# Designs tried in a protein design chat: VHH binders against Probable flap endonuclease 1 homolog. Part 10

Target 1, 350 residues: Probable flap endonuclease 1 homolog, of Danio rerio (Zebrafish) (Brachydanio rerio) (b0uxl7)
Amino acid sequence: MGITKLAHLIHFDAPASMRSKEIGDYSGKIIALDTSIVVNQFRSALPGHLKLSPLAGLFYRTLAFLEHDIKPVFVLDGKPPHQKRAVLEKRAQSTGWSSSQSPNTGSAFNQECLRLLHLMGVPCIKAPGEAEALCAHLAKIGTVNAVASEDMDTLAFGGTVLLRQLNAKRDSEITEYSLPKLLEALQLKYEEFVDLCILLGCDYCDKIGGLGPSRALKLIKEHHTIEGVMEHVNRKTHPIPLNWQYKDARKLFFETPKIDDPVLAWSEPDEEGLVQFLCKEKPLKEERVRGRMKKFREMLLKRRKQREVNMQMGQTRQSRLEDFFPATRKRRAESAAVKESSGRKQFKIK

## First folded at step 1 (VHH)

Design f5 (framework vhh_7xy4_2)
Fold by ESMFold2-Fast, scan of step 1:
Structure f5 (fold): chain B 350 residues (1-350), chain A 120 residues (1-120)
Amino acid sequence: as target 1 above (350 residues)
Amino acid sequence: QLQLVESGGGLVQPGGSLRLSCAASGFTFSSYAMAWVRQPHGKGLEYIATISDSGGSTYYSDSVKGRFTISRDNAKNTLYLQMNSLKPEDTAMYYCARYDEWSPGYFDYKGQGTQVTVSS
């Protein structure tokens, strides 16, 4: 699902649905994040033989969000759907790569993330299924303003606003996607867009062979559903998978997560609790944790003082003209050696 | 005060070798992973190699694998880069960098650099 195919389709067929943004544009916003996306960015930034600390990475990124006046909501994956497990098993067989199966270790790490985020004063929710699906749901019901993810799947689950590359800071390009603008630009209903996403390729079932994005879009516009598309493709050039589970995939995208709406609250980080957890129980350097917390407190005091000055001058959520000047992107040739850390996935490694 | 001082650069012919050194001071060198990065004239920074705080783990960019070797001497607070089979494409300013373990793949300090020129 998503990845370069959906992103490429949006770039060429619906560019009006995306815009370039800076991290400062999200001041005061509540943003849902799939915890695994943040954690995996740190894990995949360097080969596994180097000691990486996903907890340290989560700690640092959380502070960075808070320093920019962003209110993050972290979402942990629950049980993946059985359709995705089948896809993962096929991938494991193809590579001959035996993933370390340690449910106890994974559960322990999730508890560590939950504890860290509680000490940071930031809400963390466990999804009943895919974290992406819950993040999209929270955006749909207005609990959060946007979803930060590397996956385009957020749009397929009905997430109204998707942010990509939120973690890339230096010369960072945050790309914001609007689902309503996307549907308008493509002239599709949400139900038609979900079927298009299935035709492009997703984690929950196979796709029609040899069907590219342009052709898939044209067929959905003409025939509206996968069922309609199947009646109009040449099955010799575009073979239909045997026992194709597209209806199950469709159901997953439409399904509302079975969870009560969360009560979200942000509080001041507990520095002594963080030192106890990260430095006494974990092997992180106390000097570094305390130094980072000191910088964080200084940034918050500076922002509070500026906000108080702005409030005295009658400042509200009314934007200033300067805030709407588009970021002028430097025309830098991307160095082949500068690797994409914010968007890394297994199939993009190397 | 934190300081990284690179040395060992110079002019060398294609196929030649150079050994770069970086003298670190002002911090506990043995507590930080270190890296070598380079910048060709008029281009962006290119990652070359990283070494863990103990020296037990190393990582290399694909452009230098099998040709360059990163190493360190924690007793001397010194980082090294052994460069073999040098190519014209290796021409760049080479920087010793302190790896930021809080942000994998990012560096919080680099030195003044040492110029490597590979020319026939």
Scores: ipSAE 0.000, ipTM 0.275, lowest interface PAE 12.0, mean pLDDT 77

Design f6 (framework vhh_8emy_2)
Fold by ESMFold2-Fast, scan of step 1:
Structure f6 (fold): chain B 350 residues (1-350), chain A 120 residues (1-120)
Amino acid sequence: as target 1 above (350 residues)
Amino acid sequence: QVQLQESGGGLVQPGSSLRLSCAASGFTFSTYWMHWVRQAPGKGPEWVSSISGSGGSTNYATSVKGRFSISRDNPSKTLYLQMNSLRPEDSAVYYCAREGLYDSYEFDYRGQGTQVTVSS
């Protein structure tokens, strides 16, 4: 899903905004994840193949992130905007992919995800609307370091860092996208980039007929807005939809999610609660769940022993200690040099 | 509901000893690494010592090694710091801190602190 051919456009017109990374680069980082990234990976299967349930997949994926010292924040989709309904219905009819969008299954599964992640001691937030919009917002205000998604919409919503292919496998290449570098490489303002995304094709309104990525980019560079583009396009070759709702789509990308700033905390997994949920109420084998939890605890102990070696060699991370404890007058002066960042709010009592 | 409460600080002469205590509640104490951190007036926080959940592993800052001893009593949910051969430079507010499960040197909870003053 997401913005039509945006990944293709970035690859050809802004490759400097992309960087190949490995899982270890994200040690100590807080990463927001749309739960649909996990769900979709476990639902794509040919009939007859053995597959993990999405819930079991979420359990194993979450442990893998924690083992790599990644602090995940999961985000569930809320109510889709009205503008999305008609567009999605037309797309579902054209592709024949309709059963997995059943309203009857989403709410129950979301409650199961919330319960699982609570038992794992990992924060899970329900977005008021699109999960991608909330993930992007959390990155924009610095609550998280990055957003993990296969959906390029994160960038359109103003998310500063997007990670694709983050699946916690050691052999997997992660692609990191930087919104500031992308805007610089394309020589676009964020507002111009949002209009480009609408012209490429989004989930919230129709698009100008026959307009490809290269031409859409060229027109936005020359004319800056959809309004400017409409004045300069040949309406016989590129028909403009009647009563085109691009202004409503634009508002959705700029809109701040209506949610209080979350307090994020990670705690120890409740192994007995997990066994009750996954093995007694669901058909997962108790020996498999307990064996995986044992390996998880062994990995944490191994990391702590490595920390002891690093400390003995003088490899301390003083900045993390100071972030938790109030700064002295001298360090407050240093923090004043970056006064445009939201970090100062965390130290202001009193 | 997670609470950490320090006690045992006071005014002492150089070369004396003090034992600090930290009473923990609201979590499974035995599963968490626990730390002592201090902060002197006008200075940044300094990590002092750490202890594993079982008590089987301990670490000390170079400045206190051989003088301080960290221990814990998991049944009573209490953390201790035995401070020997105290120096004026040990004067600080001492905080009990819980380590987050997933990051080295990251704390998710701390107490209000207990003042230690070493003066003559």
Scores: ipSAE 0.013, ipTM 0.462, lowest interface PAE 7.6, mean pLDDT 79

Design f7 (framework vhh_gocatamig_d2)
Fold by ESMFold2-Fast, scan of step 1:
Structure f7 (fold): chain B 350 residues (1-350), chain A 121 residues (1-121)
Amino acid sequence: as target 1 above (350 residues)
Amino acid sequence: EVQLVESGGGLVQPGGSLTLSCAASGRTFSSYALAWYRQAPGKKRELVAGIDWGGSTVYMDSVKGRFTISRDNAKNSVYLQMNSLRAEDTAVYYCAAQEYYSGSLDEYDYWGQGTLVTVSS
């Protein structure tokens, strides 16, 4: 999961930074998700000869989020940084992975995910680099309320709220991590926390050999930086990598993604477009898709009726996006400011 | 999950050629990075050749110019063409696959059971 044993460290040394939540706690919330993690988890669960598409899983999961009044924002990986390519090169020594090309850039499957999410009326953004870094940035600046990921990297990139086990099931136990509470519990500055993450093991450089989480935390608390730790570790038992690129990894965690602020809007799914894509071009049964869309519409009607009742009782409106986040003056994609007859896309440009 | 099955191993003479094949289950084969590793008697397992989903290749120095890795996405297979075989190439050869998509790098190595290559004198 990106940063080695960080979840275990938080459980034992900073449990106050974690909370158990239910999916209903996120009603009205905007949540950023790394699309590749969602798709990859679904894909790895399927035997190769089955007809069920990973796109079907993304379709059903997205509908479930929308039914719970969650506003998902999907983020696709762009070009991996050169620091991660160094790790990929080490992987090539172990597994055959080459860093000469980005694994996610230009994928036909990524284009299929973009098309599906467009038809779902859900925003999907291509990150300039790591999806996780952009998700964390969007949470940090308040564009989204939380990041859903199984990777702890969100916290290292400065993402203020991380959700794990967000699987859209009604009774699912979700673990919410708060970066401010984590830093408070560990008594670390954010800069010290990033160095701790590097010592634990990350995707962007090597780590000190044999250094476990408890020892790494103790050393960062005592010495504050990797430079300080290097002066106080026994190099015979804990060898320091030759030409260690921890400074480049540190810089990557602090780097702001090079992207304009996105215009986010959610519209009703385009049922006819979804049937064309999933049932005519892919082997998903039309009655299954239409039946699921009917249930989705019924859930939206129940929510609308409940909101009307709440208005009569003097209750606060919770789910109007423009009340929380004003739209930008410019379109960020050709479809960003377009109202479509199918899919009912809407964007508020001022 | 992904199953890898190697074939093509056997006994060959020095200077001979052999083609190893690895058949993979999985809808996502075209997205995999694939590799051939070998383990000689009394030695650690080492990377021989690798090919990513974009077709970029890497080779161990001692096999460059002699071995060629290739993939066939239509057949869900990866191949290692071994030419000019030497006694030092004697080893059990393993096929490995890595699935990669994320903003984190998961080491998720699927491994075959191995196929023995013996270069006789």
Scores: ipSAE 0.000, ipTM 0.122, lowest interface PAE 19.3, mean pLDDT 75

Design f8 (framework vhh_4orz_3)
Fold by ESMFold2-Fast, scan of step 1:
Structure f8 (fold): chain B 350 residues (1-350), chain A 120 residues (1-120)
Amino acid sequence: as target 1 above (350 residues)
Amino acid sequence: EVQLVESGGGLVQAGGSLRLFCAASGSIFSIYAMAWLRQAPGKRREWVALIYSGGSTDYADSVKDRFTISRDNAKNTVSLQMNSLKPEDTAIYFCATDEFYGLSPEYDYWGQGTQVTVSS
């Protein structure tokens, strides 16, 4: 779950911060994705025993990004914060719902995702904590151009650009959110915006009872902090949670992930390795994998032909996958370069 | 597991309209992308239309602006409204889906088909 009603608030109070986009607008862009969001879309939709569906979905979705000249960076969850687990457990007790995911199961599946993405030739990073916090950090420092997520939490973590609906379906309308434009439209500092998000409702602590989004925004504009808001609400009609952990939630949103600069490099997918993993070790049909790879190669060829035509006519060159993977370069040499510091310079964002 | 049953096929004159239905049994219809494909005698199977779980649609050029695909998640039904029918639209129409939200190049679940015949 993300921050409650934040998308609604942005739509009505800060529409200038959002824009409708198409997948083609992200050609040449580096986009960070929380791997668990992609995987959980398949898991929540399908019975829990269909473990191959999340891997197959990740395979097909990754190819779709590459076909649109998008450079995806996948981020795996590390250790979840105590606050998130405590809140989710409390909510599960209230609704009778419980997470079926265990740390051991998640670790094994993360290794399968890492292996798949390595075979796909795309970078995959393990976060020290929340994947979404690392995705937001990478966007904040300019390592990636945007974060793709269905949750608005990216903005609360300081992610400068959030994309919604990027992975939902083909031809879906993509909504782009700009944090700087959002803060300007709301007339809030980032610190005030984080407190607003906590008042709206987040995964890390409870919220003040009965406080709606319009009033929460007004109170933050007038009083600037949760502490200020608490001094100006009627505690009988808007009860303050006992032992309210808003300071811990605030700390989580401000905390900088402790990680070295990632080595970002993209290489051609390893079709034979993918067949071995998905079809021989997992029960995905070989004809499906090879058929999709054939379609992928045909799409890349079409883009190469269009680039040649555009160059011949004096058109502006568009970024293509072949701009990163020259025909004369061997995969072994490419993999070695990616692992070494020298490989970082070729593909790192300046 | 998903089972698909097509209905609504029949004989119609050129320029007429016909509405096909696909009833899905089994859980989780709302998350699946649903497709209509057709196969005329002696020809390869041809993709006609696709509707994603969220309601976005794609159409083959041959049927664009004449056919409309829609879904009713409450009834676990996908429909294909066919207008301005041509003799060339004569085929067995199949409903198909997969577990990968329409991202797969193949479909895992198929109905038995419903015959559409357009007379000149």
Scores: ipSAE 0.000, ipTM 0.130, lowest interface PAE 15.7, mean pLDDT 76

Design f9 (framework vhh_5c3l_4)
Fold by ESMFold2-Fast, scan of step 1:
Structure f9 (fold): chain B 350 residues (1-350), chain A 121 residues (1-121)
Amino acid sequence: as target 1 above (350 residues)
Amino acid sequence: QVQLQESGGGLVQPGGSLRLSCAASGFTFSDYAMSWVRQAPGKGLEVVSDISWSGGSTTYADSVKGRFTISRDNAKNTLYLQMNSLKPEDTAVYYCARSPYEYLGSDFDYRGPGTQVTVSS
């Protein structure tokens, strides 16, 4: 779910904290990802469940990150906090939802993700609690350069850089959020920002009734804390929940995950192990997996050769105009078409 | 906005042929890899064939290799599946699907309503 309307608030009140980026901007970067971001995209199907299996999706997306010279670190959810479970149960009761209808990343599937990522030579960490909290912590201490998530919760947990829409999707714009720039633009301390997020609506407690994002921001700027806001809000128009557990929610955002320093290492994928797992034990076609691995190795070799040539020439690539200005989807597609055509000619000669 | 509409399904005898078409609108068709996906009665979804954005690369399920041919006409925003030597096990609803990625073997973000193919003796 995440923090209600936070992305909207940032867009209108702190646009300087956002930047449009391309996947190539993250070459050489270490990025923490919640495995559920990949899995949920493949489970969010139109009628008929028209999607690749979540494992197949994780396989293809991981290869795409590696092909773009991104060093992914996957994080699996641990035990959700009691506060989140209580709030979700309450919301399910009021809307008639059942917990069985929610996306389930059970322990068996987590074990399959661990095995897949191990076979791909990519680090995977089990969070003690929520994956977003651990991802934010890893960015905060500099273990990773950024967090990829669709949830704005990363910023509330103190994650310094959040990437939204990070995927190998051809026309996707990646939106980069900077927590330091966000706090500067809003003129808030981190503690004030956390209270703002609670007022906007989070997964750990209720919110003040009828309080919109513009007014929540104004009240936090004037009164600094939820306690201060409660003294200055009209309780008839904006009722305060009974036994409101905002202090417990605040504590969750401030807590440091209890985990040992991770050892991060990337290795070459084990193609035979991947074929055994994905094709012999799971229903993926061997030709598809092997064909994709061949393309992956060819792209890595091409990238390595291009770097060697660039180093020998002692020249850096001229900055693309797109690095200074947002690229249009059409122009990027036309450039890709030219590259594809060139590749086909080379293939015919070879 | 994005629309995919399949046509060309029907009833054929074993050994017969059908050509499926998918009319795409609401996006730049030539920027996307496309797939044909099918669902047989009482079975799960099967990816039948994929084609890259340019048409230069194709992939086929083992069950259809040598019998089916995927192609596209980017000028007409149309995806095709030529199905030859049809077998009773090819009976399924066939869906046109868009890949959000520029390479083969990816997930899908849009699909059409499907067209029924029935191969019966």
Scores: ipSAE 0.000, ipTM 0.226, lowest interface PAE 14.6, mean pLDDT 78

## First folded at step 4 (VHH)

Design g10 (from g1 with F100Y; framework vhh_4orz_3)
Fold by ESMFold2-Fast, scan of step 4:
Structure g10 (fold): chain B 350 residues (1-350), chain A 118 residues (1-118)
Amino acid sequence: as target 1 above (350 residues)
Amino acid sequence: EVQLVESGGGLVQAGGSLRLFCAASGFTFSSYDMAWLRQAPGKRREWVALIYSGGDTDYADSVKDRFTISRDNAKNTVSLQMNSLKPEDTAIYFCATYEYEVGSYDYWGQGTQVTVSS
């Protein structure tokens, strides 16, 4: 779901915070993603068709990222906030729609996703709560370069870079959103932006009725907080919800996910393990998995050749997948270089 | 320019048969998985049948054993043979390319109406 009309507001009031990108722009970048976005895309395309498992989609999407020299970090949902469930149940009652999906009912499937991603040689982290909140946090502290999501909630959780349309489709343009540029363009502090998002409509509480995005922005710019807005809005045209839980929603956007420091390492996919899991235990055709792996290896060889050509011409080196293996060793070497240059030796003045 | 054009729809009595055709142009047809979907009045689009580029097929449970999907790569066509038709099969039938690796339908036809009377 996400924050109502935030993309619309950004398009009209802060277009400088958006950029059109292509997948090649993310070569060498670490990108966090909620596994549910890939899984739900494949599940919705062929609902109820067990043979074309969403696990297959996760397999193909991961290979596509690796082929473009993207280092994906997948994040699994933990327990949803009680506030989110309460709001969704109220909405289900008023519209007649119901959602039965929860971390508990999907835990077996989450274990299958974790196993698949392990076999793909990419990191997968279990969030203590919302996957999107953890993805945003990882971007905020610089552990990842960006978050791939279709939800604008990433920005409300403080995610510094959001990528939309990162779906590995051949001709799709990626839209990149920058939170620092967004805040600058809107002339808002992050705290004011969170209150704006609550006024626009989020998953954690109700909103003031009838308040459109341009009006909500003007009121936050003038009055700074939801409390200030409430003192200056016409309650007959913009009714305030009874016992409105905006303070709890605000806390959710500001809270830091409690998680151990993740160990991020990328290794070569285990083709035989993938065939065992996807083709022997699941109903995927072995020739499809092996054919896709062959294509993957050919793309890596082509990238290696391009790297050699680029090095001979003095171009910036394109990273190879082999350079990610072992990723921790490469990172430690870079850290050692930084420590060595941190003043243990005298600087030569030039 | 990519184009998918459906034909073969019409009115038929319950228990009857119809064959739908989809003519494709503007892309490498033999490399694409092809699908048939349908949309009944007031309902969401429902996947009906899929034929993979390699020739394997899959069917929704509601049409299994009654419908047969096939393709002719030389003519760039996919067809749907519909047998033992029921009133609940009444819908607009759409031809689409399915990108299995992406989980999406990329190219769509305009649809052809199938009406099954009792």
Scores: ipSAE 0.216, ipTM 0.621, lowest interface PAE 4.6, mean pLDDT 82

